VH-VL binders against Large ribosomal subunit protein bL25 (rplY). Designs and how they scored, part 34

Target 1, 192 residues: Large ribosomal subunit protein bL25 (rplY), of Marinomonas sp. (a6w1c8)
Amino acid sequence: MSLSINAVARTQEGKGASRRLRNEGLVPAVIYGGETAPVSISFKDNELLKAVGTPGFLTGLVEVTVEGKTEQVLVKALQRHPSTGAVMHMDLQRAQADKAITTRVPLSFINAAQSEGVSKQGGRLTVESKLAEVRCLPANLPEVLTVDVIKGQLDQIFHLSDVILPEGVELVSLLKGEDHDQPIARIGKSKR
Short names: E, the ipSAE of ESMFold2; O, the ipSAE of OpenDDE; V2, 0.75 times the mean of E and O plus 0.25 times the DockQ between their complexes.

## First folded at step 17 (VH-VL; framework fv_barzolvolimab)

Design G6 (from C3 with heavy chain Y108F; at its last look DockQ between E and O 0.85; V2 from the best seeds 0.75)
Fold by ESMFold2, look of step 17:
Structure G6 (fold): chain C 192 residues (1-192), chain A 125 residues (1-125), chain B 107 residues (1-107)
Amino acid sequence: as target 1 above (192 residues)
Amino acid sequence: QVQLVQSGAEVKKPGASVKLSCKASGYTFTKYYINWVRQAPGKGLEWIARINPNSGKTYYNEKFKGRATLTADKSTSTAYMQLSSLRSEDTAVYFCARDTWTYDSPGFPEYFDYWGQGTTVTVSS
Amino acid sequence: DIVMTQSPSSLSASVGDRVTITCKASQDISNYVAWYQQKPGKAPKALIYAASSLQSGVPDRFTGSGSGTDFTLTISSLQPEDFADYFCQQSYETPYTFGGGTKVEIK
């Protein structure tokens, strides 16, 4: 199940047009990539605010409906107002079924409380990376990647190679070799 | 200031070997990878291999595996590349370059921020 | 291997002109692109990393843009010292690969 949102096509672009859209409660965006020309669109601010707050919107595939036609896209850039945090502009990339995509996927660390490191050795799991960058076909994009730390010991460091990977999913950092197997979490001694 | 100083030009006959050096200064040698890149006359750049000077672990472009050997000497802060079974196609300028990757910058797109001056290797009959 | 297709292979421009050089990757490489300048007889010099970040000490007339497969280096106002070859490079996957280069000649 993917997230979905409706958008309206727009023909006027530029900084002035974008400001006017935002004053009307609309957020400008662009869909680009693939074989077709970029399409300028807008989202209703309230609908976009809800969508951005939904897990997976910024890191997963999103269905965008423009004039009755849907496209699968990934959020590639998001510009926020520095003081209010409001989304001011979005760049969306089309996802093509036969072409690999690169995107960030949430990491979920499970079973820390049951590990000897935490339950018996006075440790606490510290998560150093909440996301991992993956390469896969769109159909293989997982909503989350799991790291099972049940066998964790005090002072153990978990790395990207400890991530459980579904079929067809690769970790981008490891495409450069085993020395790029950076840490993502550790069990360290509890403080007071 | 970060510097990579390479050994002098070499003229070799086909079938010979060459060993190039790259002496680093101005930074912690073992913290950053050293890459080797070559450029044939009037041509583009071709990546050869990378070494982690701390561990000695190497990664080779398959085109050069079996002919290129990278080593590093921590005590002299010097990286080396040996290329064997030289052919006329190996005539090029060979560069060493510092890689920006460290564990402190995971997922940061790495690139080559400092380059040596290059060593010209000429292979002629 | 990821192929970086760079265009044009050469161009002539006048001082003050805006110059644009492109690289296309054979697959999505996110922002794992750097741009280098190389003057005759010299080693390459880093200009842009992570597709759009300016290397320290590089004039801000150089800008990089793009993501995924299409990347651009722009010189907003060409200077006489910008006569050089320019190369893109991907660092997404080994073997690292470079574009074929663009020779920029000042008219």
Scores: ipSAE 0.671, ipTM 0.855, lowest interface PAE 1.3, mean pLDDT 89
Fold by OpenDDE, look of step 17:
Structure G6 (fold): chain C 192 residues (1-192), chain A 125 residues (1-125), chain B 107 residues (1-107)
Amino acid sequence: as target 1 above (192 residues)
Amino acid sequence: QVQLVQSGAEVKKPGASVKLSCKASGYTFTKYYINWVRQAPGKGLEWIARINPNSGKTYYNEKFKGRATLTADKSTSTAYMQLSSLRSEDTAVYFCARDTWTYDSPGFPEYFDYWGQGTTVTVSS
Amino acid sequence: DIVMTQSPSSLSASVGDRVTITCKASQDISNYVAWYQQKPGKAPKALIYAASSLQSGVPDRFTGSGSGTDFTLTISSLQPEDFADYFCQQSYETPYTFGGGTKVEIK
């Protein structure tokens, strides 16, 4: 299920215009990509805040409706206020069905408690990476990537290559070579 | 300071081989990948290959696969590229460049932050 | 292979001018783009990495922007030492590929 959010087209651009929008409780954004010209839009701050807090909004396909037209997009950049953390601007890339996209997907580690390293050897799973960058067609974009650590031993390191990849999904790091197989988790002794 | 110093200019006949060197200093040699890039006269840049000096693992542009061989000597902090079966089209300036990618730093997209001065290879009959 | 289409191939500008160079990738490569400056007889010098991050020691008149397929290098106010060739590069996948280059010459 894709998330949905409403936006309004903007007629004014620039730093001044953006500041005014924010003062009005709106968040400026831009939709770009494909053959269509970029479109400047704004979101209601409260709606966007809720959306940003929703799992999958920042990592998955989102349906944005502007003046009755709905587009599938990915959140590519999110600018936050350095002090308050409030969203100041957002870049949205159009997803085209026939064009591969690059985005980050959450990792889910399963069966850690049942692993020998944890259950018998007294270790615990430490996650080093919560997201993985993938390349895939929009239709193949997973909500989550799974790493099964059931066979994990004490002091074992799990890598990107241990991720269970759905059909049509590639890990971007590995597109540069196997030597880019980064660690993503480890079963180690619990230090309290 | 990080520095990559390459070997001197080479003049070769077609069919011959050339071996270029790139001596690294000012950093831990085994921590960073070394890339080789060439530039034909008046042309753009072309990536040839990459080596992990620690593991010796190499990655080649398919265009050069079979002709290019990368090696690294940890004891001297020197990377080497051998190119065989030289052709006139191989005439170019060859650069070695340090890759910012490290195994323990999965951060930002990697790039080539330091370059050697380049080695001119001329292939002529 | 990923194709990086760089434009223009050359441009003439004066000191103080704003210069813009564009690089278009053949596919979505996120922010895996770097920009280099090359002067005659010299090796390329890194200017921008990760599409928009300024390399240490590089003047802030250089700015990189873009994500996905369209990337831009901007020199806000061209200085005499900025007349050179510029190249974009993708590090999204091997083989790494470069744009065709842009020669910035004096008008």
Scores: ipSAE 0.768, ipTM 0.899, lowest interface PAE 0.6, mean pLDDT 93
ESMFold2 (binder alone), look of step 17: mean pLDDT 93; pTM 0.949

## First folded at step 18 (VH-VL; framework fv_barzolvolimab)

Design H1 (from C5 with heavy chain S106G G107L; at its last look DockQ between E and O 0.88; V2 from the best seeds 0.72)
Fold by OpenDDE, look of step 18:
Structure H1 (fold): chain C 192 residues (1-192), chain A 125 residues (1-125), chain B 107 residues (1-107)
Amino acid sequence: as target 1 above (192 residues)
Amino acid sequence: QVQLVQSGAEVKKPGASVKLSCKASGYTFTKYYINWVRQAPGKGLEWIARINPNSGKTYYNEKFKGRATLTADKSTSTAYMQLSSLRSEDTAVYFCARDTWTYEPGLYPEYFDYWGQGTTVTVSS
Amino acid sequence: DIVMTQSPSSLSASVGDRVTITCKASQDISNYVAWYQQKPGKAPKALIYAASSLQSGVPDRFTGSGSGTDFTLTISSLQPEDFADYFCQQSYETPYTFGGGTKVEIK
């Protein structure tokens, strides 16, 4: 189930126009990708805040409706105000069913407490990466990638290769070779 | 300052082998990958392979598998590429280049930030 | 293999001109793109990495933009020393591949 949000097309571009929109309680954004030209749009701030707070909005497929036309998109960039944290701008990439997409997916580490490293050896799981970049068709985009650390020992480092990959999903880092198998977590003791 | 200095020009017959060298300086040799890229006369750039100087692990373009062999000598901070069964089509300038990839967390897209001056290899009968 | 289609193959420009070079990837490669400058008889020089990050020591008249499949290198005001060949490169997956190159010549 994809999330949905409404937007309005806008014709004015530039920093000044964006500021005006924000003053009006709107958030500027752009939809790009594919064979279609980029489209400048705006969201209602309150609706966008709600959407951003919804799990999967920033990492999954989103249906954006603009003037009656609905498109599937991915949030590729989100700019926030440095002090208030308010969303100032979003970049949205079009998703096409027959074209592979590249996006970040959240990692979920399971069975840490049950692992020998934690349960018996007094270690703690430290997550170094909460997201992983994947390549897949839109239809195969997972909501989350799972890393089972049940067999984890003290001082063990988990890598991207330890991620359980669903069918049709590839880890981008590993597409460069095995040497790009990045660490994503470790079981260790607090050095006090 | 980071420098990659390559060996001199080579002239070879078809079927022969050539071994090129790339001496690195100005940085920790084992910390960065070394890539090899070639450029035929008037043509674009073609990636051949990379080596991890620390582990010795290599990755090859399938096009060159079986003919290209990368090695690295940590003691001299020198990377080598041997190309066998040379063909006229292998005539090119061959570059070594440092890869920005590291094993540290928070990595950004890698690229080739430093290049050797290139070595001309001519294959002719 | 990922194909990087670079355009144009050549262009003529004058000092002070705005120059734009484009590179289109055969698939979504996020921001895994670098740009290089190459002068005759010399090795390529890194200009841009991660699609839009300027390499240290490179003048700010060089800008990279794009994400996904479409990437652009822009020279805001061409200088005499900028007449050279330019190449895009993807580092999304192996084998790494380059665009066909763009020769920037004096008009």
Scores: ipSAE 0.673, ipTM 0.865, lowest interface PAE 0.8, mean pLDDT 93
Fold by ESMFold2, look of step 18:
Structure H1 (fold): chain C 192 residues (1-192), chain A 125 residues (1-125), chain B 107 residues (1-107)
Amino acid sequence: as target 1 above (192 residues)
Amino acid sequence: QVQLVQSGAEVKKPGASVKLSCKASGYTFTKYYINWVRQAPGKGLEWIARINPNSGKTYYNEKFKGRATLTADKSTSTAYMQLSSLRSEDTAVYFCARDTWTYEPGLYPEYFDYWGQGTTVTVSS
Amino acid sequence: DIVMTQSPSSLSASVGDRVTITCKASQDISNYVAWYQQKPGKAPKALIYAASSLQSGVPDRFTGSGSGTDFTLTISSLQPEDFADYFCQQSYETPYTFGGGTKVEIK
């Protein structure tokens, strides 16, 4: 149940209702999207704490069961208490197997230390974007996208088009044309 | 003080061409894309194309590719759209609009924040 | 092309009413939605961008919400100057497309 979690339906919404739920050890959430109306739910605090700590829960598909009914969802937003870091609210989007989804996926930059730009030319990789927004069917959603910078030179700029894409995965920015190929990292001069 | 000032109304016969202008002021012309959008009488808005005034690169809605041509003149801060082989269905108000896209990381999805006043093109015999 | 289906096509309301306009995208477009107001014979004016962000100079009675496929523009208390057409627009993928519009008539 680490990528599955049970929730309780709720009929009340708003700030007052959310505060009452949190005082009772429940975390309010909303499931939205698809062909059905948004559903207000809550999670048990201890169960959600375990789930949030599980790899893939915040970046991948999760099965949520509400009163015997299960749905596939993506975590779209978390609201955390500014001082404690506790989860205060979650926004969840329904994922339908035959409909493309859009979500942010972590970027992993590999081989920077071995590149000529870093190892021989005094450069240091500066990551400017930690995430990339993708479109894909739910089954094709990757946990991470890789950018291999092994051939990087000093002053080189890496762009979204340098991301290694699995089959069935598209970068959303590039759906608007090649002039939306934003920088995501660069090898720049190190400071002493 | 951002302004986009468009050329005056045009009356054309089917088969002719029209060239519309959009003069920008109050901002750095080459920093923002210019889009062209039209609105036929009693109808909604239809995106035609956009141009990067810095590079001159253009992107066209396939519906207009081959008939629409976008250009920009950096020295006068003016964007142009030429539409050829005019048909009666091309009768519309044509707008230019500034796109909020820039290369800065973390920008929100782009939209059209400033629009020209529109140019009416009427195609009739 | 991404189809933006806007509802209702028209509505009549009184000053002070809460007005809700919806757009449904034919696919998931995240938050790549803007809302525009257009008065007769005038160019559109931006109200909302990124689905929910308020354009500078726009009164806070206008709010946008939604992500994915379902988006809403709400006017919390309709004012006489809000008589206009309203359009949603997606900027997720070219060609950019607009909803069919909603005419808001003040009774």
Scores: ipSAE 0.654, ipTM 0.844, lowest interface PAE 1.3, mean pLDDT 88
ESMFold2 (binder alone), look of step 18: mean pLDDT 92; pTM 0.942

Design H2 (from C5 with heavy chain S106T; at its last look DockQ between E and O 0.72; V2 from the best seeds 0.00; counts 0 for: pae O 6.0 > 2)
Fold by OpenDDE, look of step 18:
Structure H2 (fold): chain C 192 residues (1-192), chain A 125 residues (1-125), chain B 107 residues (1-107)
Amino acid sequence: as target 1 above (192 residues)
Amino acid sequence: QVQLVQSGAEVKKPGASVKLSCKASGYTFTKYYINWVRQAPGKGLEWIARINPNSGKTYYNEKFKGRATLTADKSTSTAYMQLSSLRSEDTAVYFCARDTWTYEPTGYPEYFDYWGQGTTVTVSS
Amino acid sequence: DIVMTQSPSSLSASVGDRVTITCKASQDISNYVAWYQQKPGKAPKALIYAASSLQSGVPDRFTGSGSGTDFTLTISSLQPEDFADYFCQQSYETPYTFGGGTKVEIK
């Protein structure tokens, strides 16, 4: 189930306009992609804050309603205030059912505690990457990718290739070749 | 400074083979991929293949599989491309280019930041 | 293979003009796009990487934009030394592919 959020169309562009919006408790954004022209929009700050705090908003399909029209989009970029962390701007890409999308999906590591490396050898799982970039059709977009580390040994490094991929889902890094198989986790001991 | 210096122009007959060289300097040779790209007269750029100089692993455009062979010599920091069964259509300027991909993930899309000067290969009867 | 459709194939412009070159990918390639400049008898020179990042040493009149499938290279004010060929390239997956090129000529 996709998340939903309301936005308002805006006509004013530029840094000055964006600053004014933010002062009014609004967050500027843009929807782009497909054959339709980009649309400048704004979110209510409080609503967006809630949405951003909701799991899947930044990694999944989102329904944005603008003046009664609803579009499926992906959050492609999020700009935050360097000191406060407040969202200052968002880029949203339209998702089309028949076109592959690229987005980051969260990784879930399972069975770490039961692994030999952890349970018997005294290791600890350290996650180096929490997200993986995938390519798939919108309908095939997973909420999470699973990495089963049950067979993990001490000092073992897990890679993107260890991810269990659902049908129709590809890891972008692996499309570039085996040398792009990045490490995503490790079972190791803390050196004291 | 980073430099890629390629071997000189080649003139070959159809069916022959050519081996081009690309000598790298100014950086750690084994840390970056080397790509080969060609450009036929008045045409665009065509990617041929890339090599990991450290592992020796190669990646080929399917179009050139079986005819192109990439190698790298770590001791001399030199990459090589051999192209066999040459055809008139292989007449082009061949470039080597450094790929910004490294063993350390930067999180940024890679590209070709440094190029050799190019080697002209002419295939004619 | 990913097809990079570059347009226009050629354009004529004057010094000081704003020039825009576009590249459309056959599929979503995120920001894995680079732009290169090539002068006659020379190797390509990197201008932009990651769709919008300026290569070191490149003048800031060059700007790249776009994500997904549509990408743009803009020269805000064309200079005499900017008359050249320009190419886009995707590095999203192998085989890497280039646009057909754009020749920027003096009007």
Scores: ipSAE 0.024, ipTM 0.609, lowest interface PAE 6.0, mean pLDDT 90
Fold by ESMFold2, look of step 18:
Structure H2 (fold): chain C 192 residues (1-192), chain A 125 residues (1-125), chain B 107 residues (1-107)
Amino acid sequence: as target 1 above (192 residues)
Amino acid sequence: QVQLVQSGAEVKKPGASVKLSCKASGYTFTKYYINWVRQAPGKGLEWIARINPNSGKTYYNEKFKGRATLTADKSTSTAYMQLSSLRSEDTAVYFCARDTWTYEPTGYPEYFDYWGQGTTVTVSS
Amino acid sequence: DIVMTQSPSSLSASVGDRVTITCKASQDISNYVAWYQQKPGKAPKALIYAASSLQSGVPDRFTGSGSGTDFTLTISSLQPEDFADYFCQQSYETPYTFGGGTKVEIK
């Protein structure tokens, strides 16, 4: 159930070729990274629009098939037309199985309603960070990271160190030390 | 105007210690970390450690752990670094630098936006 | 420790030249890169942060680019005051590490 999309290899590059592709309903892209040369590709605009609208496409691993060969990639850059929002270019980084990747994954806060802070003390959970940046091998990339706030009290602040981490997953901010344990959510008065 | 003013040059013998100062002005001293970085003659930059001036908490490069000690005095807006058991390879210019890291999430990686003028430490027999 | 490999170690250029300096990280560090300029006997000065963001007061002839492992600093039209040493720095993981530097010389 991995996210996937088909692409076509392209040999034409540059500003003029990219404009021509877009006029034909194609979106230029490049796959780069690893030990192999970059590959210029294109996506059908309609298929890419559907894929970009799929949860996890922009934050997770994507399988791209080019001429019968598949690559695991991460979306690293996406250029949109400033007026129409149409995707103009896309940069994809190869995810090599033996090399760590850095990307942002969604945070899921669970059990807030059952906590004393919310249920008995008049609080409400305020989420300050919806994503956390992680380092892991591609095979270990989670779709979501969980923060269990069941023990939360009124005025409590939750930090990156409160995130439940699967094996092989590290929070990038904490690679700099415990003094980078940034807040991610709070239980405060509901008027706040 | 943010300014970091460091103490004057030091000449030391091997085995001695040195204590360097870095006086901050033009901003709220306790809001930003202070880092210490050195540059040996003809060499690149090497990060030593950082301190949170508000809490006094420190983090050290393992290469300097046990020899470097960082402190801060909130009342004078001054950060200090003491380096003990000096050797000839400790001869360098030592800089303090303000860290842009914020406790609140901002989405921007930290860096050193303001630097002191440097203090030369010479270790020789 | 993350190794920052900077290239070239030195270059000779004329006023008006376009100069490109590269820095390669030993692992994916996202955009956790800053670039500094250092003149002889002086402290480094910040030019670029977050790989591509221009520090306040720095001329727009300086541009940074890259993400992941490969980063560049470009000076679009070299000025007399730009002859200096340049360093990249990663802030992804402690210990923070710097590139070996690039000396940009006249002629």
Scores: ipSAE 0.680, ipTM 0.865, lowest interface PAE 1.2, mean pLDDT 88
ESMFold2 (binder alone), look of step 18: mean pLDDT 92; pTM 0.937

Design H3 (from C5 with light chain S91D; at its last look DockQ between E and O 0.75; V2 from the best seeds 0.55)
Fold by OpenDDE, look of step 18:
Structure H3 (fold): chain C 192 residues (1-192), chain A 125 residues (1-125), chain B 107 residues (1-107)
Amino acid sequence: as target 1 above (192 residues)
Amino acid sequence: QVQLVQSGAEVKKPGASVKLSCKASGYTFTKYYINWVRQAPGKGLEWIARINPNSGKTYYNEKFKGRATLTADKSTSTAYMQLSSLRSEDTAVYFCARDTWTYEPSGYPEYFDYWGQGTTVTVSS
Amino acid sequence: DIVMTQSPSSLSASVGDRVTITCKASQDISNYVAWYQQKPGKAPKALIYAASSLQSGVPDRFTGSGSGTDFTLTISSLQPEDFADYFCQQDYETPYTFGGGTKVEIK
């Protein structure tokens, strides 16, 4: 299930135009990718705020409707105001069913409390990476990737290779080789 | 300063083998990967292979698998590439290049920030 | 293998001109792109990494942009020393692949 949001096409470009939009309670964005030219759009600030707060909006496929036309997109970049945190701009990449996409997916670590490292050895799971970059077809895009740490020992480091990958999903880092198998979590004790 | 100094030009017959060297200095040799890239006359760049000098782990372009062999000598901070069964199509300038990748929790951008001066290999009957 | 289609293959420009070189990837490779400059008889020199990050020591007239499949190298004001060959490269996956190159010649 993909999220949906409405947008309005805009013709004015540039920093000044974007500033005006924001003053009007709108958020500028661009849809790009594929063979179609980029399209400048705007979202209502309140609607976008709600969407951004919805799980999966920033990491999953989103249906954007512009003037009656709906496109599947991924949020590739989100610019926030440095002090208020308000969304100032978004880059949206078109997803095509037959073309692989690259995006970040949330990691979920399960069974940490039951692991020997935590339950018996007094360790704590520390997550170093909450997202993993994946390559897959849009239809195969998972909502979350799972890492089972049930067998975790004290001082054990978990890596990207420990992620349970669904069919059709690849970890981008590992496409460069095993030496790029980055740590994503560890079971350790707090230092006093 | 970081430097990669490669061995001199080579002239070989078809079917022969060549072994090129790349001596690194100015940095910790085992901390960075070494890549080999070649460029045929008037052509673009072609990636051959990569080696981790610390672990010795190698990754090859499938096109060169079985013919290219990378090695590294930690004691001399020197990387080597041997290419066997040479063909006329192997005539090119061969470069070694340092890979910026470092294994850290956050990772680092990966590209070739320093290059050797290149070694010309000519294969002719 | 990922194909990097670079264009144009050559261009003529004058000192002070704005020059734009493009590279299109055969698939979405996020920002895993580097750009290099190569002068005759010399090794490539790194200009840009991670699609838009400027290599240390490189003049700020060089800018990289793009994400996904379309990438651009821009020289805002061409200088005499900028006449050279330029190459894009993807480091998304092995084997790493390069664009075909662009020769920037003096008009």
Scores: ipSAE 0.767, ipTM 0.892, lowest interface PAE 0.7, mean pLDDT 93
Fold by ESMFold2, look of step 19:
Structure H3 (fold): chain C 192 residues (1-192), chain A 125 residues (1-125), chain B 107 residues (1-107)
Amino acid sequence: as target 1 above (192 residues)
Amino acid sequence: QVQLVQSGAEVKKPGASVKLSCKASGYTFTKYYINWVRQAPGKGLEWIARINPNSGKTYYNEKFKGRATLTADKSTSTAYMQLSSLRSEDTAVYFCARDTWTYEPSGYPEYFDYWGQGTTVTVSS
Amino acid sequence: DIVMTQSPSSLSASVGDRVTITCKASQDISNYVAWYQQKPGKAPKALIYAASSLQSGVPDRFTGSGSGTDFTLTISSLQPEDFADYFCQQDYETPYTFGGGTKVEIK
């Protein structure tokens, strides 16, 4: 899924300039990375609010158009107002088609209800990690990674190595070795 | 206070082996990995391997696999590295370092927060 | 293996100067970078982890920044005790690798 949003280049930076932009209904952001210089931009608050609520915007590739020129980016950081949740600033990283990227992808745990651990042994799936960090080329970035727990037993712990990986996708934690195979979920005793 | 105290300097001939020690104190030894890193005279740092002192599991830089062997003694809170088939280019200061990595699902960055004082190994004919 | 290209290899500066050291990774390593200080004949000392987080007991004149491939260590006002070698290190993928180092000499 390709998401798109328009932005306007900006020349002023700093706390004073950012405050004035927000008062005008604009959210400051920066596009950085790749072989080109960082670009300061702004988004219309209402368009950004809608985009942030769209699945895949914060975890997937986004096309940003600045004055007719389109770039593929990933949202790498997002600053929110602590009480209102309003987006105050965004950091965007350029994604180049021929260079691997590192980003977090949602995990989907399927078939828990049908597993013996849940259906017959009084267990409940507890998800400990909702995201996994991956390395892949931009074209190979999945929207979601699946963990099939159909064979799960009571007290079983699922790890990163249980994630079903599409071709071209690697789990970043496992790039450091098999001893970094962190737990991501378990089937434990439910309350009666 | 976290402290890693390493064994004394070694002089070896090519083809020999050396076994270095790293005694930990001031923390729970089995809770953190121990890494070994070396630095040849006037050179940068080179990672050799790590050990989980609790399980004894090890992971080696492929450059040193087959020559380096890491062990740990939980009862004395001491990690060991043995390097065999020594060459003149193995002349270096060898450091042990504590690794911050844990299995926690919330994940902490991994880096070397405390280092031993280093052991000089000299390999000459 | 991930190559960490560090620059400059050496520099001379005076007390009070602002010093900037850079590392470039051969691929995207997110924020998996640490910075170390090493004085002659001594073990390295951790300064920065996760690209920008300050290690306990390190003065706040040390600042780390960067994400992806480009990383920077800045000393905002050089002190006499800051004369040393500095190294970046990636912890994204084994084997862990270090930059070639930057020797900071006091004029």
Scores: ipSAE 0.697, ipTM 0.858, lowest interface PAE 1.0, mean pLDDT 89
ESMFold2, look of step 18: ipSAE 0.686; ipTM 0.853
ESMFold2 (binder alone), look of step 18: mean pLDDT 91; pTM 0.928
ESMFold2 (binder alone), look of step 19: mean pLDDT 91; pTM 0.926
OpenDDE, look of step 19: ipSAE 0.273; ipTM 0.748

